# Designs tried in a protein design chat: miniprotein binders against q9vhn3. Part 22

Target 1, 154 residues: q9vhn3
Amino acid sequence: MDPDDDLVLENEAEEIERLQLPEELKKPIDPEEEDERVARIEFNCSGCEMHEMVHYFGRKPPFALGVIYPEDNYVMRDPFQPPPPRWQSKPEYYIAMGTKCSICSKTVCKDPGCSFYYTASFCLPCGKEELKNWPPEAQARIRKQMSVSQGRQT
Key: E = the ipSAE of ESMFold2; O = the ipSAE of OpenDDE; V2 = 0.75 times the mean of E and O plus 0.25 times the DockQ between their complexes.

## First folded at step 21 (miniprotein)

Design X6 (at its last look DockQ between E and O 0.48; V2 from the best seeds 0.67)
Fold by ESMFold2, look of step 21:
Structure X6 (fold): chain B 154 residues (1-154), chain A 103 residues (1-103)
Amino acid sequence: as target 1 above (154 residues)
Amino acid sequence: DWPSETVIVIIVGDDPEELEEALEEIVEEAERLGAEVIIRKEDGRIIVLVRNLDEEDAERIAELAEELAEELGVEVTVVIVEGLSEQEAFRLAWELLEELEEE
């Protein structure tokens, strides 16, 4: 009882068919999409030391199929994993790194020590100034969130 | 964990107009509350993440989603979670959708 699992000829035919199917489904790949796999957009958080090259800035990253953000986001793709075939509708792994502050336009990462979201994204300095213009209930909620995440600003 | 709540709303239906109407009403209320709204669309299905809510507002969104399901005849699954990243929330939503379609 020594199972023979080295019949190579049958496996070759199956491998060729599988490879061709993914290739056919990638036929409509736009050259712009291929260029987007190169991380050319510099991301420097103004609130911390984070510095990265990312792949996309906008609301609808093509490698996060079907995803729509409320604001332009700096988004990077997972450098380890290849994109899934489009017909599978499986999300590619990605990270939304950060946004631009709605007031000063400085870039900020998503870390609660650098930015927060209320109606729009704000860096902490601008957000603290805008906070006083919001309804009292919203002010209380956002202050609690900021206190829990990193404590009072000195 | 992050100290805020995320409401995951999964909307399923055969009629794109009903799906879009449900989505628009959820988004309008979420934006009124100041929440970050992230949407993933696929044929016959929409996933909405409504993020950065406190507990009371999260329950309000969940109640609205359930009322819309009754009014519009769409299928709605709503889950409130705490401390998940955007990607973790989408992964959970995808797993829930697979369970609903399992036979």
Scores: ipSAE 0.713, ipTM 0.878, lowest interface PAE 0.7, mean pLDDT 78
Fold by OpenDDE base, look of step 21:
Structure X6 (fold): chain B 154 residues (1-154), chain A 103 residues (1-103)
Amino acid sequence: as target 1 above (154 residues)
Amino acid sequence: DWPSETVIVIIVGDDPEELEEALEEIVEEAERLGAEVIIRKEDGRIIVLVRNLDEEDAERIAELAEELAEELGVEVTVVIVEGLSEQEAFRLAWELLEELEEE
């Protein structure tokens, strides 16, 4: 092993160390901010094949400033929106994926073919049964939705 | 078409009690209609989405919101839209708010 090979390796190592951008310029992405941006809640619609990872389940998603739902919703951040600068009061875009059926607690998306809302969210099977207990006007509205959703599946 | 009307109500005012009263009245009517109400509260302004209404019920909510503006002294902007997602409705509400703030 010629002594000249050791000098070349030491110089390459020093040059690599010099070219290593000081780790300090990696602004530590606040581990808390990184953690909050990872979708960790599984959303699986019982009515269709929709499956997504979402960021929040509840009535008040923290990333949707001041938003309040009547029921617990599965909510995801818009993956294509960069986080707004802290100085901008612009709300982050988000997507409410769905909720749980108020009767059977199965997860459903907000698609008319999977759920409807009348006083609460219902999956279509539970809603069909509950419909019988509602005012005629409400029944007519929901029946219209059901007819349209069935027509798109053909 | 199934009831797919969304009423966007933007309530602006300096008195938080007046804003809350206006919100309460809208929520009560929406609940009576069985509609989904999604609320966004900010300082000095509230955006209310009343969703899954037919045309008649949407008009009823809109009329109520306009009446509340006169009674409570809040500024109310109402838009009825069809077939919008929640996200699209809020986006529209924000665009409207930006226009109102520039005026």
Scores: ipSAE 0.753, ipTM 0.913, lowest interface PAE 0.5, mean pLDDT 86
ESMFold2 (binder alone), look of step 21: mean pLDDT 78; pTM 0.744

## First folded at step 22 (miniprotein)

Design Y1 (at its last look DockQ between E and O 0.51; V2 from the best seeds 0.72)
Fold by ESMFold2, look of step 22:
Structure Y1 (fold): chain B 154 residues (1-154), chain A 102 residues (1-102)
Amino acid sequence: as target 1 above (154 residues)
Amino acid sequence: DPSETVIVIIVGDDPEELEEALEEIVEEAERLGAEVIIRKVDGRIIVLVRNLDEEDAERIAELAEELAEELGVEVVVVIVEGLSEQEAFMLAWELLEELEEE
């Protein structure tokens, strides 16, 4: 913890709207509120180099009020937005980063080069094997999706 | 265009009819292999049916319109491409606000 407020020049005479007053930075914050805003879950995509800290893993992230996923998701909230009060119906910004492959349980992001969804989420290696079990039209659709993703990579 | 999202907004005064409409849409979407993400806030239901081709997306939209007529609920249905989950919910919320503002 570095208290920069007592080691630097105070510029309160300059009305800098981009900066907050030190008094506001010193307001006590409920530790439990800070825990909900702190991303403590490590998300490492097995299909690419994506690494992030996220806030939640499950089907019903509390900061995405009312959202129900079909499977567990790694979900990150906007760190600069408090949860809306329940009597406000405005949605909070959040990002579902990825899931676990339904076959091998490896963590994958939602990039089509790393995973895809048909009945469940699959990493590309497991999904390519499961394709053989799907209706022919579904197989064709998923193969086309993978071809488009590869075509964007030279 | 092989990956589309159907956004279905369901509004009504009777929660039993709202849930019945939701259940029918989810059942068909799951039969098609789609990813279904539901949001229920303050008596409003938004459903994202994702990863469909164009034909399946139109089927879901037609089902939603049929259910609205049969169950007496109000629906708004939009088919979109290239939107993230977050972007689709943001659009759905804007459409819902326009509907409720009359």
Scores: ipSAE 0.779, ipTM 0.911, lowest interface PAE 0.5, mean pLDDT 79
Fold by OpenDDE base, look of step 22:
Structure Y1 (fold): chain B 154 residues (1-154), chain A 102 residues (1-102)
Amino acid sequence: as target 1 above (154 residues)
Amino acid sequence: DPSETVIVIIVGDDPEELEEALEEIVEEAERLGAEVIIRKVDGRIIVLVRNLDEEDAERIAELAEELAEELGVEVVVVIVEGLSEQEAFMLAWELLEELEEE
């Protein structure tokens, strides 16, 4: 276990404990399952109409070599890119679709119209309530992001 | 996305120095409430610090440069706007390849 795995895991363990996220949703797709190319995990954003089948849910997608997320992400493999040989450190094309809101656990995509990140991911309704408790600088940043996302929907 | 992303590439021969540099960057990023995505590849570390404003992005960049001097690691820092995670990692990979050719 690389010492970095421990640091990320310790901070994760504290955040998972804090968020009371049931460990059971970490179904690691066993890398031994031959059909790694079939997306079997349903992703449905609670903020928009985005619905996709994805390949992974967790912090360390096996097809994104060496990638570690601060929280569990829904990750899709690019279906059009041939997988590089496992021994070759080549950038694999993947898409991080979204995550779960840290407060209400609803699934949200990474679109600024559906979620934002500050210390954790939030859906817009939960984030708007939490925003009041954050430093003024953080509030200003998030409000700016929200304003840009709303301007694209008109 | 109007948010800034800082790409930090850390290279060095001593794994302990790399981990120390990573830890310091992660701690500062977390203090800023930024999303930190780490990629460890063949003894190199790529760090994406995302959802920053311009001021915070500059702070992360300055920290990375200071760590390079203090720890003796090689650091490449790039601040970019409006890139996806995928685009940022692609750029980081290109930069890493350029460093290996020198």
Scores: ipSAE 0.810, ipTM 0.934, lowest interface PAE 0.4, mean pLDDT 86
ESMFold2 (binder alone), look of step 22: mean pLDDT 81; pTM 0.785
ESMFold2, look of step 23: ipSAE 0.764; ipTM 0.910
ESMFold2 (binder alone), look of step 23: mean pLDDT 80; pTM 0.783
OpenDDE base, look of step 23: ipSAE 0.807; ipTM 0.933

Design Y2 (at its last look DockQ between E and O 0.41; V2 from the best seeds 0.69)
Fold by OpenDDE base, look of step 22:
Parts: structure tokens; sequence; C-alpha cells
Structure Y2 (fold): chain B 154 residues (1-154), chain A 102 residues (1-102)
């Protein structure tokens, strides 16, 4: 019974949720900055029960310094990280929650049980259908990823 | 995520050379169907190439090293497994800090 199996946090969001300090420990945020720190975008994964409020949807989250995604991502600010001083170019912690399926446009989280990426993001149902059209090498890679993700859910 | 991620840090004085290096990495990654997440800040480029198998990860790493030699940019390449995007960028930042202290 290898003790290391139990700490597989299912997703980044759960790990951060556990590390979330009580809101009471938040330093007083400048009221003007408070509004920008409120998550106002609803994120609902179509593949699982993940539901979160996020701060941004797009390719270039302004709080993630210089980050550019290939596709629109739902991105959450780390609620516990104090904003770096403007003069210090420290990256803010953030979480990319998920994307939209390139085929059906359903929102999916980045969990391998909900989506995968090959040239674009796919939900599992759409991806399984598209997989048949891909090169054998790509199919093998994605199937391997899917098999490992399913094995962790048991 | 059982997939491998290649972290590429590109540093250099000529922005054009940095962008050329980035373009080549992106093109190869796209050919492989990998997810490329780019972070540009303060004249530095961090690249995460994700959703790779071991062979493709090695290919990207080799390409990055070749580009460093050809373009005269400084490149740090690390292949990691099982890291989130956040963790990968954290590691990239740590590596960058180490590189700049050197």
Amino acid sequence: as target 1 above (154 residues)
Amino acid sequence: DPSETVIVIIVGDDPEELEEALEEIVEEAERLGAEVIIRKYDGRILVLVRNLDEEDAERIAELAEELAEELGVEVVVVIVEGLSEQEAFMLAWELLEELEEE
C-alpha cells in the first residue's frame, strides 16, 4: 500500500482550494482593486461537477503577466496572492480552469477526465470521434493519456 | 496529467532572434499537435509545450537547443512530467532566476 497514491489531487482547483487561506486573512485590498479581484465569470465544466467563478475568459489574461494561450481559457486569479508591487515583475499565481471544446463549444475543465488537447481542445465525446481521423501516432498518444486519467478515477 | 511538458526559456538581447526562436518552437509544437502556452515579459520568453509524449518532448528539447546555437539565443530546456501549467511556470521562473544570477 504505497502511501503516495492518496495525495493525487484530482485537479489544480482542488489543490488550491485546500491551500486557500480563510478570506479573513486577506490584507485589505485597495477598494479600487477589489473590483478587479472579484471573479465574475461563471465556469461550469460539462464533463464533471466543477463549478467556479473565474476572473477572465480569453487568450491573454491581464493578471497573468504576458501569458498567451492558443485558445480562449477560463482563468482564475490566485485569491490569496497579494498583488506584487508594480515595480516587481513577479508573476501572479493563476489557474487555468478550462476551455471550450473546439467542436461543440461546451465548457470543459483541463482534467484529463474531461478534456484533452490535440491541435485544439476537445471534450471527451467529441475528441473520441475526432481521434479516428488523426494520425496513428497521435491517436496512440491521446489514448495513452485517456487511459491513465481513467485509471486514476478508480 | 501523464503527458510531458517541455519548458523552454529563451533569453537574448535581440528581440527578433527571440521571436524567431519562438516561432520555430511553436511551429514544431503545432505540427505535433501540442498545446503551446507562451509567456512574454521583460524581454524574456517562457514557453510551455504541453501534451507531449516522451519522444516528442525530446524532439522539442533538441530543437530548442539547436535554435540556441543557430540564433545565438540563450535557451534553457527542461522536460517535466505531471506538472500543471502553474507548476511548470513556477519552475520556469525559478530556472530563470537561477540563470540570471549566473
Scores: ipSAE 0.796, ipTM 0.928, lowest interface PAE 0.4, mean pLDDT 86
Fold by ESMFold2, look of step 22:
Order: sequence, then C-alpha cells, then structure tokens
Structure Y2 (fold): chain B 154 residues (1-154), chain A 102 residues (1-102)
Amino acid sequence: as target 1 above (154 residues)
Amino acid sequence: DPSETVIVIIVGDDPEELEEALEEIVEEAERLGAEVIIRKYDGRILVLVRNLDEEDAERIAELAEELAEELGVEVVVVIVEGLSEQEAFMLAWELLEELEEE
C-alpha cells in the first residue's frame, strides 16, 4: 500500500469536475474569430511596392459570407467601404489583394501590371512564358488585355 | 479593363439541382480559362465568371439559361464589364432582391 495516497492529484481533478463552471464563463472568444479580426498576414507584391497587412490567406475567408475562391487569395477587410446595414449580423467588407503565382510562388497583387488570370494566377514574367503554350486565341485575348492595361494610345 | 464578368444567380428548391447547375457552369468556365468565384448564401448560389471576352461570356450566359430549363431552376444572368469582384457581388445581391420581391 502507498503511504502518500492522499496527495494524489486524482482527488483534485474529481473535485474540479464536480463544481462545473457556468457555460458562459467557459466560452472564451473563438480563437478563429479573433484571428480574422486582426490583420496579421503580411502581403508584399513582388511586382510593385504594395505592402499591406491582410486578415486571411486561403479560399474561404470567414468574413466574406459564403465566398469560395478557385485558389488561395490574400484577403483583407476593406477599410474604405461603408459597413452593412445594422440589421445584418456580420459585416461584409473585403478585398482580395492578390495570390501566389502558380509557377514561381511569388506573391502578386491583382493589378494587371503585376499579374493576370488564365486557368490560374501568374506573375507577368511567368505568365508571359506560359502564354506561349496556350491556344492562339487565348494568347491574343490575354496579350490584348495586357496592352490595354498599359494604356497604349499609339 | 475590357474583360467581362458573367454574373449568374441560381435559385431553386432542390439542392441537388442547384449543385448540378453550378458544376456544369464551373466546368465550362474552367475550360475557357476563366476565374470562377462562388458564393453560397441562404439557399442561393451566386457565381462570378471573370476574365472572359464577349463571345465566351455569351456562351456562359447561354449555358446558364439552358440549365434553368433543363433542371427547373431559376436563373438570372447578367454580363458586366469593369466591375471589381465586390461590385459584381453587390449587383448580384440587388438583382436577387428584385427577383424575390413580391
């Protein structure tokens, strides 16, 4: 028989369970909800000087009600748009800032001078190389879009 | 930015019919290389099919209308140019409200 049995923590655990705290006191703020409120993800576009702190990286940002992206996006709460009407339970103000290039994994914003989308997102250098592998019709469309973004008038 | 976005709103009582319509639209949009952004809200499905030229946008719109007849779902389709993702969803929301007003 063990002479120090009355010091075993087993009795302490049993006493704690019997007291049972109220559920309201046992429900701390949801860590996932708290994380979405804080912009802790750095977003640095490799194609320009854009630098922002964003709230989410992935396909289903919780603060963008029901939105599903085709690839991981850097998403932030949009600080410049008005809040929803007060009767709505969640605000829905966000902007998708950019993605990772599907070839080199560099972070790029969605500005047409930094990236474009065809089947996936590409930074301009990788996209220009991949463009050569696409059907001629797609090449012409994307090249036209890039030329318009440059603001050519001549 | 001359690229076009097709906004598709799909409404119906049967979740399987909604998902089938969504899957067919997504498959065709991906074949065209388009970016597809989906929003599921309160039993409705909203789809943005982005970075299309005019001809491809018309093909998606025609497909959506064909699916409405085939599957018995309600579809609203609009082709827009120059809207951001959020602007397109805001327009989609307004169109959905008009569809459901009575």
Scores: ipSAE 0.763, ipTM 0.905, lowest interface PAE 0.6, mean pLDDT 78
ESMFold2 (binder alone), look of step 22: mean pLDDT 80; pTM 0.770

Design Y3 (at its last look DockQ between E and O 0.40; V2 from the best seeds 0.65)
Fold by ESMFold2, look of step 22:
Structure Y3 (fold): chain B 154 residues (1-154), chain A 102 residues (1-102)
Amino acid sequence: as target 1 above (154 residues)
Amino acid sequence: DPSETVIVIIVGDDPEELEEALEEIVEEAERLGAEVIIRKEDGIIIVLVRNLDEEDAERIAELAEELAEELGVEVVVVIVEGLSEQEAFMLAWELMEELEEE
C-alpha cells in the first residue's frame, strides 16, 4: 500500500506558482512596445513655450522605420492618423517637434521664429552669436533668412 | 530666401554603390550646412536635404544626377518648398512607384 504516499507529499502546484508566478508589477506587457506607444517625454519649447508630450528623443525613431536624423529630435506619433497596417511599406505618420540647441541645450521647436539649422540646430539667441564664427557667405545667407522671417507682419 | 528641400531617391541592386552615392550627397550637403534626413530600405535610399537656398538645392540635384551616371544607380531628384518631412517622404514614395518597372 505505500509507494503512492510520496506522490501525495509533493507540493508541485505551489512550487509551479512560486517559480512561474509573474509579479503583478510585471504583467505580460512588452515594456519596449509600451514605451514606444506611450508619450512620456516632455517637450517644452524655450522660444514659444509650446508644451507637448512626445514619444521619442533620438536619431532613429522606431515608429518612423528606417529614418535617421543628423541630431537628436523630439518626435511624436501623429495624433490625427492611426498607425499604418504592419504589412504596409509606407512609414507611420509622425511629427518632428524640435531639437536641443547645439550651444545651450535649451529645447526649441522647429518654427523659424524659435530655431534654425545650419550645420546643427540653434535657438535664435545662440545662433545669432555663433553666426559671427561662420564663413562670410554663410553669415550673409543666414542673416538674410532671419531678417525676412522677422520682417513678416501677416 | 525661402528654404528648399531636395528629395533624392537612390535605387540600385548593389549596396556598395547605394552607400557610396549617399556618402557623396551627405558630404556635399553637410559642407553647405544643410540638414540631412535619411530613410533606408532594401535597395532604396531616400535623402532629404533641407534648409537650402535655390542655388544650393540645384547643386545637390546636379550632384545626384552626376552620381547616377558615375555609379550606375537610378536617381530621382525633386526640389520642393513648404513640405513637412513626412509630406516629403510621402512624395518620395509616389515618385518611387514611377521608378518601378514591375
Scores: ipSAE 0.711, ipTM 0.882, lowest interface PAE 0.7, mean pLDDT 78
Fold by OpenDDE base, look of step 22:
Structure Y3 (fold): chain B 154 residues (1-154), chain A 102 residues (1-102)
Amino acid sequence: as target 1 above (154 residues)
Amino acid sequence: DPSETVIVIIVGDDPEELEEALEEIVEEAERLGAEVIIRKEDGIIIVLVRNLDEEDAERIAELAEELAEELGVEVVVVIVEGLSEQEAFMLAWELMEELEEE
């Protein structure tokens, strides 16, 4: 039983779901702030069964202080963290759920079993085809990433 | 997951120097095809360069250190394996807090 098996980094969403304290501990959020905290964007990964409601789709989530993505990301607020006071530059907890495949525009999560990034995000089917056009060094890197992700799913 | 992340924290008083440092890191990361996630705050830029192998991660780290010397910005660089984006930003924050206490 190789000790390396236990670091299945469960999807951050699954870990947060497990860490979800019972709803009863949610302090009453100001009704005006409540509306902005409701996740209204549907996220469905085309590669897996992941389905979540998220708060933002774009490159600059307003609740992630100064965060800029290279591509539009589906981003969820941490449901448990109150907004930090404006004077505290503490990072808000958030989760980048996924993106759209740069080729087929299907939504994919950031799990290595569903997508990878090289110059852009790709779903595995599109990425495997595009991989053939990339430099050998890039191909080798991405193949290594894919092999490890497949090994964790077994 | 063999994907390494380079966390680069760039601190400086001159916004132009910070942006120049950022630009150089982004250009190299783009050349490598890496995902770059940026967090900009007043006087601080945190750069996550993700989906790197060990060699490329070291290259980004070396570049960041060189930029610190050339531009006169303060740079903290950490190479981490298997961290999520959120975990990487949390680690960056912890590192910043430690630097402010010294």
Scores: ipSAE 0.750, ipTM 0.912, lowest interface PAE 0.5, mean pLDDT 85
ESMFold2 (binder alone), look of step 22: mean pLDDT 80; pTM 0.779

Design Y4 (at its last look DockQ between E and O 0.63; V2 from the best seeds 0.72)
Fold by ESMFold2, look of step 22:
Structure Y4 (fold): chain B 154 residues (1-154), chain A 102 residues (1-102)
Amino acid sequence: as target 1 above (154 residues)
Amino acid sequence: DPSETVIVIIVGDDPEELEEALEEIVEEAERLGAEVIIRKEDGRIIVLVRNLDEEDAERIAELAEELAEELGVEVVVVKVEGLSEQEAFMLAWELLEELEEE
């Protein structure tokens, strides 16, 4: 028959202090844990020697609110510009660096010498094999894109 | 750069009409093999339809205008060459600000 008044009083004081204290004494947010402002995803283009650390891989980068890609993209935010507040719809500084080839899944950058987009993204080797299955007009267009990217010699 | 980007800005008060317009544009763009990048905001959708030749870009622009009439949404269409994805979104934002200032 020992009433727990001290524990109740201490719990009440602790509860009040917890509600106030956490709001004022929040542990500093580790940027690595909360916003993924640290680039943690390795991006290596299989078609060239481009290598970067990027911030996101997917279709809907959280730092580009409302943006939806047709495929998973490796997306890097500009390290020298803060993102706009999430509720603002202003353009953000970011770069979609590349994607995975739809056939072989190798990572490729957006450089036309490494990949191209027709219905999906293709690395050049896979795209050259798939060309034969496309309408003649598409084949001609894509072959032109490839010839421009090869640095042409007359 | 022979490829074109069509920027389609769709504005309206009815989310279902906006989504229907978007779906029609996306379906045609995908049929053409184009890359489609979408940005959705309250009452507004910006669609980038990329890697088109001139004929296909005109086809997308014509579809967008037809959908505006059919569905009662407001549409702005701009065809551009040589803009990056980010530059195209920045241009779309400027156009949208000009429209909403009216």
Scores: ipSAE 0.716, ipTM 0.887, lowest interface PAE 0.7, mean pLDDT 78
Fold by OpenDDE base, look of step 22:
Structure Y4 (fold): chain B 154 residues (1-154), chain A 102 residues (1-102)
Amino acid sequence: as target 1 above (154 residues)
Amino acid sequence: DPSETVIVIIVGDDPEELEEALEEIVEEAERLGAEVIIRKEDGRIIVLVRNLDEEDAERIAELAEELAEELGVEVVVVKVEGLSEQEAFMLAWELLEELEEE
């Protein structure tokens, strides 16, 4: 394990922290004032033309009771589902639209043509570079996913 | 999505046993580089382990079954291909309803 590999990882982490523009602490929108039904978060996939307004960005969407993501997700409430009665533990229908690339922080949808997941979410450009560093088995899996997504665009 | 998803439903009365089972599944899934989505409720946890190949999906399934025997929790495991997160959770709920009716 060459000592030079550790230095590259530290510099990338620092550069990621630096490129994280201080997300203006969007004041926690008082959950009481948000008409929970109005999508107010813009979602734009960097990999495709998908553009949507979503309800939540984070790991624990409040309308998806008990759901926990490994990473911050853009999550939309199903607009067509009537809100279940509060007393019925019916799953609220929601759609996880996408996330941010773990390397470049660009927003990507969960479509295999735009992103993939291995230990974290990657956009295709970043993921293709990182793929070279992964175990052969992981590389094979991700390549298979990419090949199928490209075949559907045709 | 050609990737496999393993749906693991963990049911039990002891929250400590549920969390222990969850922790072991999460640790293995993370080792495999899989996406883990969790839904916690009182007395039950639904775990979606996603972006697996067939071999890794089988490994998660086997682990879940072993945990059921070791911890005394009830575990339902389903391997599915090509399902969205939403579809997988819907299937999990259907399975839970069936279990509660029995």
Scores: ipSAE 0.778, ipTM 0.919, lowest interface PAE 0.4, mean pLDDT 86
ESMFold2 (binder alone), look of step 22: mean pLDDT 79; pTM 0.761

Design Y5 (at its last look DockQ between E and O 0.58; V2 from the best seeds 0.72)
Fold by ESMFold2, look of step 22:
Structure Y5 (fold): chain B 154 residues (1-154), chain A 102 residues (1-102)
Amino acid sequence: as target 1 above (154 residues)
Amino acid sequence: DPSETVIVIIVGDDPEELEEALEEIVEEAERLGAEVIIRKEDGRIIVLVRNLDEEDAERIAELAEELAEELGVEVVVKIVEGLSEQEAFRLAWELLEELEEE
């Protein structure tokens, strides 16, 4: 007797994909929603090699209903999930990828090895210089955070 | 990860009381250098106050509870660590649903 049926397993995976695909195609597609699913904004992190196409740059992404950021964010919509129905009052599936450094305007992702937030977002080089102007307690906390993130990157 | 997020859910019928509670929480969070992400719904506001240490997170939580009594709004506060922004919003929604079912 065969403990693993490769043919049935592959057929089951194919059947699952077929069932998922027709169901998604049956949903009404608003032309406006279809256009908004295309990511046209390039996001390139200056602190690492992350490159992504995202859907929005700003503080109030329209597909993240009611969400307000403290600064402009690069935000991408999950391309594999439709937005929730309107009667479900919850955040849409989305990812805030990063921001611009408040000093040099370079684009940085949210990874602690690339940026951090204290009063505003900073890339690590600019944040290390601005740290000197912060309260002593904040300086100690942020230096500890940066030392941990640099150690974790190696 | 020493950074914490404070989830504050504010519920009330008077939009001006909701906005006043929000503004006071945001003001204190900004004094602490925290990142503040807001989601507004009619009659409900969710605030994520992120990148805090434990002492500052407790300070925000205590402020939110004091504002509930002072302003007559209903508040739920939860301190969490290690959650993404999306995970924190999902938890906030679950807490809101529990509050409204009571």
Scores: ipSAE 0.746, ipTM 0.900, lowest interface PAE 0.6, mean pLDDT 78
Fold by OpenDDE base, look of step 22:
Structure Y5 (fold): chain B 154 residues (1-154), chain A 102 residues (1-102)
Amino acid sequence: as target 1 above (154 residues)
Amino acid sequence: DPSETVIVIIVGDDPEELEEALEEIVEEAERLGAEVIIRKEDGRIIVLVRNLDEEDAERIAELAEELAEELGVEVVVKIVEGLSEQEAFRLAWELLEELEEE
């Protein structure tokens, strides 16, 4: 009986939500830098109860140097990463929270229980409808992904 | 996420060769309907090809290796399962650091 420890990789976003240190414990950031580090964009997943404030919405988050998404993403700076020293060109850690459904434009997180990607991002309802129009191989892949995500919720 | 992610690190001195390699990977990934996340830096590109099955992941990996031979770029490829984007980039950075130390 090999313990396949189902390491439920709790969504890093959920762990971050739990580990969000009260704002009061943030070291005084330079007031000029404070404004850029405050998350001001509301992210609310239509598929689950995930609600977060994020730093960016778009294809090229400025704090993730050189990163390019195929679609607009809601992106959060890693709240636990200390700002790199000004002399180090190390990219900040970040979390892509989610995107908008390509069909209905509802915001969805990247959790397999809320969305999937095939040529574009889909919420599960829209994706299930579109799935019928896709190649059989693609349908099989997406169905497999959906089945595994549903099995973890149980 | 039960999907495979292919991490492709492309390193080279010629930006045109890097962009050509990237274009070929992106075209194949798009044909497969995969999500492609790109990180461009000077002299290197990290590509995450995500939401693949095992067969398609192997196809992307093979393509990346072929491109290295054809274009004369250095390519590091790793197939990983069940990683987030963040975890995949973290791993890519680790692989890149290892490559820079050699």
Scores: ipSAE 0.780, ipTM 0.921, lowest interface PAE 0.4, mean pLDDT 85
ESMFold2 (binder alone), look of step 22: mean pLDDT 82; pTM 0.810

